# VHH binders against o13800: the designs that were tried, part 8

Target 1, 230 residues: o13800
Amino acid sequence: MNQVTQFSGNSANLMLYWILKSYYSRFDRIMWIDTLGTFNPAALPLPCLEKTMLVRSFDAQGLKDAVDELESNLKSSEDQAYALCIDSFSNPIGLLMAQGNISFAHAFMMTLGRKCRILTRKFRLAVYLSTSLVYIKQLHLSKPALGNSWPFCLDHSYILEDQQHNKCLVHCNQSRKDLLGCSQLFLLLKGSFTHEYLTIDFYNGTPVSVSSKLHVSPSLYHSSTLNSPS

## First folded at step 1 (VHH)

Design s1 (framework vhh_surovatamig_d1)
Fold by ESMFold2-Fast, scan of step 1:
Structure s1 (fold): chain B 230 residues (1-230), chain A 121 residues (1-121)
Amino acid sequence: as target 1 above (230 residues)
Amino acid sequence: EVQLVESGGGLVQPGGSLRLSCAASGFTFSSYWMSWVRQAPGKGLEWVATIKQDGSEKDYVDSVKGRFTISRDNAKKSLYLQMNSLRAEDTAVYYCARDFWSAGSGYFDYRGQGTLVTVSS
């Protein structure tokens, strides 16, 4: 349970809904930080919604304040299991960087990420992040947003590739196999450059089935089916 | 205009060494994370190594750890890749790349024209 998990791609937020729908019974409290104004309560069961605190913040300071509030809640209720969902983690950081102080934005991002990681080690907390993929203009390579130093803060990282016919291919980019509290989804996925991936079927934006199969992971990172950044 | 110019590629035998250089111009080099990426014949782009603005943090793809060393000289606006114990699978065009959004970006917006490294007997 004590893990930081990132999903990247145009449909990355749907994985946060799928995890909560599938595993909400494992959590006593859920905090959902909505940075885009796109939270869809209809996607979650009523018992899950009754545990969920929705925090809307469209900037980096609000994201920090929400995580600080979570830390206070964790310290006052150390025996409770918490989930933190951030949809989207990359959006507020991107806005901060657009304001022109890149060194400050980087320091802020890393400090926040390290704080989330530390909280998962001290408390019964699972953290789930959605981030955007960005194509590099000249290389046509899709990577998760937030830089390559960011993966140090993550226990699991998955890349979602939109496919035709309401399907999405999920590729494992990073996984820590020895981490406690891994769900069935995380047990099926292997670390970067492994042989396994998932195919997820969608209907009206909701995952309806998940299947797994073996594939060489390096070829997925350069797939021509990868979409432009969301 | 942003320019990145690679040099130092060539033909080398397995077990040999090469040092790649990249000369940067048209931007404040010392303000950006820099990376080396490569493309083997008929394959996609692969990230190889990254270095922080001040050189204090470095990261590598697992297949080159212990063999390759990334470094930079901010005064000369240059990026380097020292490649030791080269293997046939290291054969690729090597590009230096600038992180478009250096604080919190997982991507690169500019690359050079590349320098070819061929490892064969």
Scores: ipSAE 0.000, ipTM 0.146, lowest interface PAE 15.2, mean pLDDT 71

Design s10 (framework vhh_surovatamig_d1)
Fold by ESMFold2-Fast, scan of step 1:
Order: C-alpha cells, then sequence, then structure tokens
Structure s10 (fold): chain B 230 residues (1-230), chain A 123 residues (1-123)
C-alpha cells in the first residue's frame, strides 16, 4: 500500500474490482470514483460494499472535489487504512482536453496526480486507477493514455492485454525502484510472476485466478522490451 | 432510520414462480435506485436487478433476464421482484437494497439492505 498504481487497457477497470474483492479486509474505508457511471456493485462482496463510498465524477472538477474530500477524511482518521479507486481516470481528463484548453488540462492532471502521490506518503492510503491505451501509429504500438509526463505521478503502471479464452496478460510498464517494484503485483494478486508476466483468468468479466506465464504478446507498448534478450 | 423489509420467499419446485416484496421506510424512496441482490449457500453476494428512481431504466444479471421482472410503486414505497421459470441455481437469500441516490456522493453501508428472504428451488 502507500503507492499510486495504474492499470491500462480495455479490461483495466476489472483489476480495480479484483483488488478490492481480494483485499478489502486490508482497508478500513474505500472511496470509488466512478467517471463513466458504470460502477457494478455486484462485482464486490457485501463487507467490501459496506466500507465503500461511491462518488460519481464525470468531469475534472468533480474528480478534484472527490480527492479533496478524501484528503479531509484522511486528516480526520489518521490511523485508518484507505483505498482510493479511480475508474477510467483518463475519461474526465480527456473531456477537459477536448474543451480546447490543453495546457490547463495537463497542469490540472499533473497537480491532481502529485496530490494523490503526496497523500499516499502522508497517510495509510493506496491509490488504484484505470486508464485507456492509445495507439501511436508512427511507433506501431499502444501506450497508456495521458501523455509522457503523467507516468511521473505513478509508482507502478501495468498494461493489460486481452487474450483468447477470457484471459489477460499483465505487463509491467513502469515500476519505481524506491518502492516495492513489480513485486507489488505478486503481493496484491496472490500470484507468482517471472520476468513480470502474469496471466489472469476471467469468468463473466470477473478475474478468478492468476498464474505466472513467460509468453508475451507483440502488440503491447512494453511487450517488445520485456521479450528482448539482453 | 433506513428500514427494508423483504417478504415472499419460500420453497418452490423448478419451473415455479414467486413474487418478492420489499417495504421501505426511513428515506425518500422515490429518490433512489433500488436493487435486488442474492446470496446462494456458501457463495458471495450477486446482484440480480436494478430499477431507477422513476422506473424508466431497468437492468438484470444475464442469468435471470427474461425470467425475472423488477418493478416499484413509489406511492407505496415498495419494490418487487417477479420470479418466473425458477431454477435450482436461483436458490438464495434475496435482499432488497437501496442503491443510487440523487447527486454524486453515495455510501454503501449496512443500512442499504434488509434482513433478506429465503428462496429455495427444489423438487
Amino acid sequence: as target 1 above (230 residues)
Amino acid sequence: EVQLVESGGGLVQPGGSLRLSCAASGFTFSDYYMSWVRQAPGKGLEWVATISSSGSTIDYVDSVKGRFTISRDNAKKSLYLQMNSLRAEDTAVYYCAKDYGSGSYEFYTADYRGQGTLVTVSS
């Protein structure tokens, strides 16, 4: 805990549900920020839902207001362990960028990201967020949304690649050496991974098991560096 | 205080039907989405159906679609689940749940569900 972790991909939001389903007992309180109106309470057990505050934030200001409320709650409950889940973080930021104020949107995004990171260092807080992947034609690869500066706000960044038979490969895109590194996925997902490879099995969109796997898909941003001999 | 009182459960044979009712009090019923959730023996909670505050939008879990019908009566502050073509896998304790509220901030607490009503489908 005490890290900012991002999951990117079409199935990235399922990782937030899986983390809470598996580890809700480690948190005293949970804030879920729903940016698309797609929160599914059926994906979480009742004891987890009883700890969960659902906030719907369809725009950037709503997202900031929710984080400000979390900060207030953290200050009033200093010994409690909190989780913050932001589902589809790239949505309200993308909407802000689409309004034509790109420099402001970037500054807003980075300020919010730095605030979340500071809160994880000051309080017993773990932040998990999902975002989309963006295909870059000139590089013939996909990378996480929000540009090149955003990863500096993250402690860990993982890319989820959909596979056949309701499976998903998880690739470590970024891990800071001053933290737990990619070993945090092993601790959180109750899996074992070698060379930063995981396979997550799904049933009706719900992760049901995790196993280590050495195979890497060539279509993902990080996959060529993971599979390159050195 | 929020009160949700479920009724209508019982023992029924496969292919049978039951109608569950939930009487709500202690909050403005017409302002909230309402849901039915269930817990089968030895398993976790499963969402079954949701109905919007006005009744205009309705969603079901795939396994009950076409068999179950959720409805509400805001004047009576009551939520219903009509269950047709019941199957053994529908055996569960069914809970009425207060779901979405007006506005952007909602809490999931013990107050959002009732005591439950047991539905057993067996021959």
Scores: ipSAE 0.000, ipTM 0.130, lowest interface PAE 16.2, mean pLDDT 73

Design s2 (framework vhh_surovatamig_d1)
Fold by ESMFold2-Fast, scan of step 1:
Structure s2 (fold): chain B 230 residues (1-230), chain A 121 residues (1-121)
Amino acid sequence: as target 1 above (230 residues)
Amino acid sequence: EVQLVESGGGLVQPGGSLRLSCAASGFTFSSYWMSWVRQAPGKGLEWVATIKQDGSEKDYVDSVKGRFTISRDNAKKSLYLQMNSLRAEDTAVYYCARGEFYTAGSYFDYRGQGTLVTVSS
C-alpha cells in the first residue's frame, strides 16, 4: 500500500494480474488503465472484477485525464483502499516521444509519475505499473524504458526476464526501502497461474519473499465421485 | 469536471424499441472507450455494452447480444444505445460511463445521472 511499483518486461503484466488475484481483498476499489487493448477479464476472479473499473486510453493525455479523475475520487473517498494498475505506462509515453519534442514528452511523463507518487503518500493508494525493457548496447544489458530520471518516481522496480519452458525470472532492480536487497529473485511460471502458484509474501504492498508452490489436486489419485456429470 | 448526460428513456411495451443518447463533456471523448451500465430496481450495477474509441470493437453482456447496438459519434461527443426487442428484465436506470466496466461497484463515478427505461405491458 502507499507505494509505486514498476514491473518491466514482455511478461510484466502477469505481475499486475497476480497481485490482484492474490490481494484484491485488501483493496476496496481497483482502477485498471489499459493502454494496449489487451486487458483479460478472464484472468481475474469475479469478486476482484466487481471492484475493478477498466479505463482504456491509448494516448498520453487520456492517461493523464484518468489519473486526474482518480485524484478527484480519492479526495472524496472515506479512507478507502485503492489500487491503480497501468498496463502499459511506457506505451503512450513512447508514442508521445515519437510524435515530436522529446523534452516536452519527458516533462509530461515525469509530471504524471510524480503525481502518482504524491497520491500514494496522501491516500491509501497502491500503484502498479508495467513498462517495457530496452536493450542498451553500450551497457550490454536490458533496462526498463523511460530513461534515467524515471526511477525517481518509483519506490520499487522489478525486471521480468523470459526464460525457457514458460518460465519468467523476476528480480529486483530498485527498492527505496532496503528490505529486499536488489539481488532477490523469483521464479514465475507463465501461463500456469491456474495450476501452479508462486506464493509472494508482501509487506505493505512490497514483495519481500516468494516460494514456488504447485497446487496438487487431492483427486489425482482419488476415485472419481459421480455426484454430477462432468 | 467530467459530465455525462443521458436521455431517451421512457415507458415501452415488451418487444418495443428505444434509443438512448449520452452527451459527454469535460474530457477528450474520442480518446476513451465508452460503456453503458444499468441498475435494475433493488439490484447492483450491471455492465451492458462497451465500444472502442474509434468504434471498431464492441462488446455486450450475453443477455442483450443481438438485441442492443452500441455506437458513438466522436464529432458530436455522443454515445448511443439502440435497444430492440425489449424485455421486462431490461427495466433499469441506464448510465453512460467513461471506460469499460466489469464491476457493479466501480469507485469511479464516470457515470452520468442516468435515464430510466421501463418495459411493461
Scores: ipSAE 0.000, ipTM 0.228, lowest interface PAE 13.9, mean pLDDT 72

Design s3 (framework vhh_surovatamig_d1)
Fold by ESMFold2-Fast, scan of step 1:
Structure s3 (fold): chain B 230 residues (1-230), chain A 122 residues (1-122)
Amino acid sequence: as target 1 above (230 residues)
Amino acid sequence: EVQLVESGGGLVQPGGSLRLSCAASGFTFSSYWMSWVRQAPGKGLEWVATIKQDGSEKDYVDSVKGRFTISRDNAKKSLYLQMNSLRAEDTAVYYCARGSYDFWSGYSFDYRGQGTLVTVSS
């Protein structure tokens, strides 16, 4: 079954483009919900764009309406493989929270996240979200936005940390299937669970290359190894 | 040490009611948001309901709105979930969770109890 995957960081949206560019052939239809007005059609190949419905939704109600539209489409076709990309999920929710009713915004967020997760279990749907990182002074660390109840809606969560020279380190923050540490990206789209540490090179705002380090998970211990042709 | 102890689960017929309780100790209960979370057999954790420190704000997952009521008694250091009109789909282990939540500060569910089993069966 498909799953709900979150990418967090300044470059998190580029992972959504990379996923679609690499795996669009696995989806019959793609819905891209753009909450910032930043969607770049030049980042995707033409066959991918032909499958993509762009929805611009700058507030939380618009985001919900778009997800409800997707649910309607899924119920009408049932049998087709769908991808949902939301870039950015945290922006419209953050605006709700800034308006002073944090409890309402949190319930809205959790209800929407739960709906997305139920849809991935009921239909052939993969959900990919981008969100921001928040620096927490008392813990001296950065973590994904939206508080810590939000991870209950996610199957996988990855943090992208910008590096010099257009490089980005990808760290696993949460994975429901894995007992391994949080410095790995998992190949979720190939129907297999391969543990990899990725370094993503960006050029003109588009990921152009990926370097990986494979990790083998033995029954008792996790061990690291370089990529092997075997 | 932080402890959360749930009680009140059991077997109930569809349409029936149960009241879950959570006794908190080892921290200043009145200073924290509190939540109920559940896990059905073979499924992941699902957030159910949240309540603010003073009880002034409450929120619920859509599937339980109008049926479940979260409440708290800060003097007794207790959290409650009144569950009415129970359905087979509500069958799960229910956990009391300490949730200090603020969007931008990113506070955690940092503790949960052992859980209490609710089975809704005809």
Scores: ipSAE 0.000, ipTM 0.202, lowest interface PAE 14.1, mean pLDDT 74

Design s4 (framework vhh_surovatamig_d1)
Fold by ESMFold2-Fast, scan of step 1:
Structure s4 (fold): chain B 230 residues (1-230), chain A 122 residues (1-122)
Amino acid sequence: as target 1 above (230 residues)
Amino acid sequence: EVQLVESGGGLVQPGGSLRLSCAASGFTFSSYWMSWVRQAPGKGLEWVATIKQDGSEKDYVDSVKGRFTISRDNAKKSLYLQMNSLRAEDTAVYYCAKEGYDFWTAYSSDYRGQGTLVTVSS
């Protein structure tokens, strides 16, 4: 609940919608930061939408400003449970990096990520991020965007691998041991499964069924490749 | 096989200085951005500083700006962190971490070493 969770892949944003649709009653207020202009209010129930503040911000400064506004709201109403959804986190950071100062962009990214993490520890806040998945030709391997340092800002990181017939295979890429590992995602998905691999059927953009399947993909690195502190 | 070996930590009084070193092997050191990250007792990991492949760009977390300096020696395959004006809140295990030159396609495995302990206390 009070954690920073990342979903990576083509269907990552659908997980954010599904979490809110399923668990909006646990939150008093929701902030959705839309960096792509793709927010779909029809994907959320009216009671959920009534709790949701939409902030559209297409660059890194706007993303930071929205998080600063959230911090102000948390301080003025510290007894309320908040959710923050950012769809997509990697887009505005990528635009900042494209401007040529990669070290500045990296420092900005890590400072913002660390701030989100601190806010989850200080307030009743859950943070959910969507990010891109990138393919590394040399290793024949796909991994979440934003490089090696970014995972230090995350409690959980999940990869969604597209499958045939509107299915996605979900891999646990990173999970802190002291936070029940990947069990958090399975609880949120109302599954009784205890495995790190599960298949989610997406039908018209919404998960409709969940099943447990053992799968090892050579195109995705396993969570064991991350040196995450426990 | 990637190896990173941190050293240079120790006990120092507030206001003192330490220089941390990281010896890299098993990869082309000069091709990667490098970072220092730290973990204080009972707390999570915190990014501290990053340096570009050729040393031309450097960035720091706000709390250490003006006090810490990151540097590298590609010929020696070594990364350094010069820490000045140390404070009690700088007490942590310090790790060096490998980052790619292209954050979008960089290898995401974190091959940080065992770390080096810095204790700032009187």
Scores: ipSAE 0.006, ipTM 0.392, lowest interface PAE 9.7, mean pLDDT 75

Design s5 (framework vhh_surovatamig_d1)
Fold by ESMFold2-Fast, scan of step 1:
Structure s5 (fold): chain B 230 residues (1-230), chain A 122 residues (1-122)
Amino acid sequence: as target 1 above (230 residues)
Amino acid sequence: EVQLVESGGGLVQPGGSLRLSCAASGFTFSSYWMSWVRQAPGKGLEWVATIKQDGSEKDYVDSVKGRFTISRDNAKKSLYLQMNSLRAEDTAVYYCARDTEFYTASDAFDIRGQGTLVTVSS
């Protein structure tokens, strides 16, 4: 607990639902910040929904206001365990950048990330973010994909890449820990140059099974043949 | 809201040519450096080429210099990659990517689409 975890990729938001579905009993209160208007209450159990406060924040100011509200709630309930889920954190920031406010967007991202980090240190708070997948400019054929999405103040970072046949490959960017009780789902880093990665099978948009594979150097593994997305 | 849709891939013989297209929507296309990134079967992502907002600066990975040409049409919100003298090693899914900075080329890319498959085989 008390850590900031990021998931990046096309299916990254599904990990937020999975965590809450699996671990909502560990939290007294949940704040879900929805930046795209895509929140699906049917994806969560009723007991989880009863603990969940939905905040819709489509721009940077709304996102800041929601986190400020969370801080106020945390200060009023120091002994309670909270989860903060920010669905598609990169969306409001990307919009600021698209509007020509790059310096402001960068400063905003750093300030908000720092605030989330501080709140996890002070209170019983776990933060989960989903973001767009971002890769480094100087990538080469043998170089692993790196998720450098926002914010930069992260304890754990996982990259999800879609594959054929309802499979999603999970690649650990940063961590020696799994989420509490999620060892069967997430990557573990063991030693300097070895790690274990997971393939998650989805059935109708729901994670159903997990397969693990030991890998040297954290690179994404693909089947030797790939079909068209058609 | 931000969308990037790639097209133009296909099967070609070694030495052949293809032109890839990317249609952008949901952002101010003319304000961003744009890039092409590819992923070969069983490999990680590789940056291929980058173009400045106004088309005045272009950069390429060494393996494609002199063979590939990146271009853009800001009025049509479209990005292109002209690929000549194709090799088996160019076989990959090609993605259109938005740089994460407006004014300067970034070392990070935003990939949104499914990509377009290029197969170079005899």
Scores: ipSAE 0.000, ipTM 0.182, lowest interface PAE 16.7, mean pLDDT 69

Design s6 (framework vhh_surovatamig_d1)
Fold by ESMFold2-Fast, scan of step 1:
Order: structure tokens, then C-alpha cells, then sequence
Structure s6 (fold): chain B 230 residues (1-230), chain A 122 residues (1-122)
């Protein structure tokens, strides 16, 4: 725990739900910041929902205010373990950048990101973010949105690649080792021409089979309002 | 409700020209950076051009510099892409999007319409 983790792609929100469904017992409180109006309570078990505070924030200032509220709760709480989920982080930041002051928007984004990172070091807090992908033609690849400086706010970054038959491959874009051990999460990593996929353990405390793929079922969703940007 | 409607695509021969238009509604168009992005058959989304809210800052992907011109009319709530000296490689569905984007940096590309198809062939 106590790290900032980003998931990027059309199905990135699925990883936030999966983490809470799998690990909600490790958290005393959960804050879910919904920037899209798409939070699905039916995707989470009732004991998880009982710990979850839903905050809807459709702009960058609202997102900052929610994080400030979390900081206040962390300072006043008695050594409680918190999870923060932001679905989607890139959406309100993108809208702020679209308003024309790119330098201000970038500074706002980095200040907020650094604050989240500091809070994970100071308190018992794990942060999970969903963001969009952008295609880079010259490199013939997709990478997470928000530019070159944003990854410095992250401990881990994963890319979700939608596959045929309701499958999703999760591969690592960035992972940091810390002096207290390594985070482990089972991922299939798209490799070089010789090896299409590599298996990597990345999520702390997760026992995962080396030969398995991550499978995301549409039954986790009661409705889909988002089309793949293909 | 926020809406973007692209138009102006079609079939054109190499070396030809097309002008794409995007009609915006449901938001304060003059407050937003606007971008054109495209998707070639069997490939991912590629950023093409960005223009600031006032029109004072403009950027293009290297492959279209000197051939394409992005412009806007805030009074008409419209975004344009003038495409000259078209190449087979420019064949794609073109989308209008809110936000700043570049080859390496993207923001606010969640508001776009159905796109307009541009085919460059003999």
C-alpha cells in the first residue's frame, strides 16, 4: 500500500473496482472521486460500499477540494488506513488545460499530484488513478495522457489494452522499487518481436499464477455509456 | 449538452485539397483550446493540430506542417482544418476535440463527434 498507482486505457476504471473488490478489507475508509458521473455501486460488495465516501467533482477545483478534504480526514483520523480512487484524473485536468492557460493547468496538475504522493508517504494511504491513453504516431505506440512530467508523481503506471472476447491485457509502463520491498501485480507485458508477452509480479501480497491472463467480464457492468476511441 | 459535429470529408486525389469543419454547441466554445485528431484504417488515434481559445497559439504534427492550417471562428462556434497537398498517408477519419494536444501530450479529448472520413486515392 502507501503508493500512487495509475491505470490508463478505455477500461482503466475496471482496475479500480477490481482492487477495491479484492482488497477492501485492508482499508478502514475509502474515498471515491467520480469525475465522470459513472460510479457504479453495484460493482462493489456491500461491506466495501459501507466504507466508501463518494465525492462527485467534475472540474479541477472540485478535485482539489476533495483531496483537501481527504487530507483533513487523514489528519483527524486515528491511524486509519485509507484508499483514494480517482475515476478519471485526466478528465478534469484536460478540461482545465482546454480553458487556455496551459502553464497554470500544468502547475495545478503537478501540485495536486505531488500532494497525493506526499500524503501516501505521511499517512496510511493508497492512491489509485484512472487516466486516458494517447497515440504517438512517430513511436507507433499509445502512452498515458498528461505529459512528460506527470509520471514523476507516480510510483506505478499500468496500461490496459482491450482484447477480443471481453479480455483485457494489463501491462506495466512504470514501476518503482522501494526500500521496504517490491509491489507485485500479475501482468502480461507486451514485449519485443521475439517475445510478445512477459509475466511480471507487481502487486504487493497478491499470489498469482504465472500462466494466467487477466480477464475482465462485461457482467461487472450493468451498462456501458463509453465507446472505445477506435 | 456538449456536441461537436464534423463535416467536409470525402474522396480526393493525391495533391488535392479539402476543408473540414466542426460545429460546436452546448459549451462556451471561445473558452476552449480545440484540436483535430485522426484515425487511419487499422491504426490508433493520432493528434494533428491544436489552436488556443483566442487563436494566438497553434501547433501541428510534423507530417502536416506547411500543408494543413487550423483556424477557428468563435462567433460562429466553428473549428476548421484546411488540408492542402494531400497524401495517401492522410487517409483517416478526422475528429474534432476539445483541449490541448500534441504528439506527446493530450488533454480533454473526450468531446468529439462521429468524425468525417477523408480518403486520398488515385
Amino acid sequence: as target 1 above (230 residues)
Amino acid sequence: EVQLVESGGGLVQPGGSLRLSCAASGFTFSDYYMSWVRQAPGKGLEWVATISSSGSTIDYVDSVKGRFTISRDNAKKSLYLQMNSLRAEDTAVYYCATGYSSEFYTAGMDVRGQGTLVTVSS
Scores: ipSAE 0.000, ipTM 0.160, lowest interface PAE 16.7, mean pLDDT 72

Design s7 (framework vhh_surovatamig_d1)
Fold by ESMFold2-Fast, scan of step 1:
Structure s7 (fold): chain B 230 residues (1-230), chain A 122 residues (1-122)
Amino acid sequence: as target 1 above (230 residues)
Amino acid sequence: EVQLVESGGGLVQPGGSLRLSCAASGFTFSDYYMSWVRQAPGKGLEWVATISSSGSTIDYVDSVKGRFTISRDNAKKSLYLQMNSLRAEDTAVYYCARDYYDSSGYEAFDIRGQGTLVTVSS
């Protein structure tokens, strides 16, 4: 419940929708901060939408203002369970960094991230963020956006790696429950989460287990066995 | 939704040419440096070329200098890579990327699309 979870990749937003579809009954209120103008109400059940406040904020200041509004709401209703979804956190921060004052952008980002984390400790709040994956020229590798300090604001971090045929590999990049790195691996269909074939259980915003109704061995993670009949 | 959609890949003979395209949406394309990054079979990602937001500053990895030309059309929100004198070593999936500096000071390439496959063989 009381944790900050990041999903990184081109399809990271699909994880936010999937969490709300699966677990909206655990939350009294949901705030969705849309930084891209891409919120899709058709992706969520009506009972979930009835609990959801949509805030559109296209720049870093707007993102901060929305989080400040959430803090005010939490203080006014401290017995209610809240979810905060931010799609995408890296977009307005990346724009701020592109303006050339990297020190200011970094301080802004870390201040906002620490505030979100503190709110999860003080109130019944779960925070779910989407961010981009970026290739780093100097390191010759891909990693989640926002640099080396940002992960200190997170309890959990997952990477989504797009595959062919609407498939996506999801692997754990960081978990505070496992400080020796992450070894949890999930294979999901991009654009569709087929509960008919896989059950993925989230515990405090973190996927814990995967089980298959098809009883498929290790090849479950490499095969179209994730496809729904419908 | 930030989208980058690569196209134009295919099978060509050594010495042949291909033109790759990238269609961008969901952000102000004209504000960003843009790059091409590739991944050869069984290898890691390799930066290929970068073009500034205005198109005035261009850089290439040494192995493609004089053979590849990066260009952009800000009105069409499109990035291009003209590839001439193709070699077997150019075989890779090619991705277009949006550039920025991360908070650690590293030049970062935001790769969004599935890429386009270029195969150079006889």
Scores: ipSAE 0.012, ipTM 0.418, lowest interface PAE 8.6, mean pLDDT 76

Design s8 (framework vhh_surovatamig_d1)
Fold by ESMFold2-Fast, scan of step 1:
Structure s8 (fold): chain B 230 residues (1-230), chain A 123 residues (1-123)
Amino acid sequence: as target 1 above (230 residues)
Amino acid sequence: EVQLVESGGGLVQPGGSLRLSCAASGFTFSDYYMSWVRQAPGKGLEWVATISSSGSTIDYVDSVKGRFTISRDNAKKSLYLQMNSLRAEDTAVYYCARGPEYYTVSSGYFDYRGQGTLVTVSS
């Protein structure tokens, strides 16, 4: 809670679904801002969907309006735990950049990012963002989109790298929780509630531990249908 | 205005098959995602399957994967659920639902549901 977390890559949205599926019981309300028209309610348990407000916003103004609505909701009930999921944050910002002044688009993006960060510090709010990756030729690596100032709005940042056989490698590239530096690698099985975690911890460029765990999320649909109240 | 009418339910033996149909009217069927949801006796609603407006994207709840097939016919404005290898735990009222679409979720992620069709799997 109280943190802004970014996931980047072609499969970044899988982490947003996984977090809600795994941890929706920790949130009283969830807002999902869908900027691509790709939201899939099938990926979430029914009890999670009952807490979820879907907002479809294809442009930057709509994204801002949805965040402003969230702020109003937070102010009216500051005791409740909220999650905000934005899939994709980079899409409407990229469209805004294409339409006009790049400086204006960057200012808009940073203002919105700072607002989200401030809201996580003032209220019981967790923010989860999906963004694109950009390849940088001079450094021979890929990094999250949105430029060099954007990471200052984030507490955590993860990169998702697609692998063969419906697997996705998840790498931590920024974490405020570990000032000594730590890289965690996870394997996700796409299109499934079952995930395999392979954790490799690094310190000073050397691996210090390796472990793997298969996480099978409880079937929350089954649980909710078995215990319905009258 | 919006109407969804389910049919095809009935009594079937374990391991049997049924095909559910849903006839839609009062809206442009081909513009919407469509879903099947079910409610077992004395239980809450459970989402079963979703199909995109074009039919290209399809998802199922894990317990029915490989056994159920959702399909649609936009020309006939109809949604289908082919249910194979039925189990006692599949016993439920099955509802045709329009969605997903923008809305606040307090009772499910579907803006319209039909009256339902009862499926009973019993020996």
Scores: ipSAE 0.000, ipTM 0.141, lowest interface PAE 15.1, mean pLDDT 71

Design s9 (framework vhh_surovatamig_d1)
Fold by ESMFold2-Fast, scan of step 1:
Formats: structure tokens, C-alpha cells, sequence
Structure s9 (fold): chain B 230 residues (1-230), chain A 121 residues (1-121)
């Protein structure tokens, strides 16, 4: 609750499903914004689906309109706990950037991201985003899409690196307290002495198991920042 | 040819201050968001601060808020990072980076060679 969390990588969307499957009882309502047409209802239990509103939005304006609708719902039901899942955030923004007005596209992205962050501070809302990874030749690194300003909008950012045999290595890219916050979270989530990581096993595109017990603790969910207004 | 050249790094005691500078050339500096990113020994790259093209919008990673100040001078094509109340954990190579939010699936399209900041007694 009250945090914006990003997962990046080819299998990043599977983390959104895993979180909902594990923690849907904490939410009164769920909005899933599907920008790719790939939403898989079979991946979620029926009680979770009964709380879920599916919105399909293939462009940036549609994505914004869906977030605006969520804001209206939050204002009318301030005491309810909401989850927002966006799969994929980077797809419609990338299409907007391709249209050639770069300053407008960047401003649109940051305005929308800041709005999501503000909503998590004002209301009982948790936001979960999936984005692509981009390989940067100069740095010999893969990092989340959408540029350097985008991480400002995030409380947590995790990278999923595909491994062989349908496994993913999950590591923290950013936390509210930088790498120090990530280290604390990874120690709680079975981090290593030298590197923070988790291994997740998948079956037919849905998380079946994790090599460690993935407990999304209240600290990953609730923030020390503003809660919903009293 | 795009170039970013950092300077101002060095050895400083905990609680001390340093000012990093970045000189930009080969592009219209005033059109771009600019960032400082750092890499601590044995760690990955960490975003530190971003400033908009006009200088009106500024963002920081939480660990440096209240201690670091990013600024720019578009007439001089220069980016700055004023670092106060330095801690051992701030030890890193600091890079000036041009934000490529204009290009889908590209983060930093250019960065400098870096300047080393060591906070130690």
C-alpha cells in the first residue's frame, strides 16, 4: 500500500500476477490496465478476478484516461484499498515518443508518473508497473526503459533477468533508500552476502514457485510517507 | 560530436563538501534534461539527480535530498552538483549524463568519463 513499484524485463508482467495472486485479499478493488492485449485471467484466482476491473488502453492518452478514472473511484471511496496494475507502462509511452514531439512525450510521461505517485500518498493505493529493459552499449548494462527522469516516480524498481529453464533472476535496481533500502529488502527476501537476488520458477508463463519464500512484507507495500487523508 | 566532461571530484572528509561540474558540447544543451548518476565500488549505476531543460523541475534520489543540489547554466552549457554533508556511502564515480527520454528504450544516450569522489578520513 502507498507505493509505486516497477518490474522490468521480458517476464516483468508475471510479478504483477504473483503479487495479486498472493495479496489480493488486502485490496477491495483492483484495476488492471492492459496496454498489449495480453491479460490472462487464468493466472488469477476467482476471488481476485471478482475485484478486478480490466481496462484495455493501447495509447498514452487512453492510459491517462484510465488513471483519471481510477482517481475518480479513489475520491468516491476514500476508505477502500486499491491496487493499480499497468502492463506495460513503457509500451504506450514509447509509441507517444515515436510521434516526434519529444518534449511533449517526456512531459506527459513524467506528469502521469507523478500523478500515480501522488495518488499513492493521498489514498490507500498500491501501483505496480511492468516495463521493458533497454541495453545501453556505452554502459554495457541493461536498465529499465523510459530514461533517467522516470525513476523519480518510483519507490521500488526491480529487474527480472531471464535465465535458462524458465527461471528469472530478480534483483533490486532502486528502492526508496537507494541500494541500502534494496539491501534490507533483499535480506528479508533471501538476499546474498555479496549480491541481492531471488530466483523464480515459472510454468506456462505463471509463477509456480520461488527458490526462496517471497514474502512481500508490509514494508514493501506501505510507505513512511503520506497515507490517505484522515 | 557530443561531449560531456566532468570535473571537481576528489578526496574529502565525512561531513565535507564538493562541487562537481560538467561541460557540455556538440548539442543544444538547453533542449535536454540532464542527470547525475553514480557508481559505487562493486555496485551498479544509481541515478542521483535530474534537472529539466529550463531548470524549473528538479528531482533527487531520497538518500541525497537536503544534502545535494543540482543546477545548470544554459548560457555556459554547464551542469553542476553541489554535494554537502558527504558520507562514506557517497563514495562513487559520478557521471554527467544526457537524458534521452526523447528516444524510446534509451536511457542515457551520452555520458561523460566520470569523476571519482572518495569520502574517507
Amino acid sequence: as target 1 above (230 residues)
Amino acid sequence: EVQLVESGGGLVQPGGSLRLSCAASGFTFSDYYMSWVRQAPGKGLEWVATISSSGSTIDYVDSVKGRFTISRDNAKKSLYLQMNSLRAEDTAVYYCARDSGSEFETAYDYRGQGTLVTVSS
Scores: ipSAE 0.000, ipTM 0.190, lowest interface PAE 12.3, mean pLDDT 74

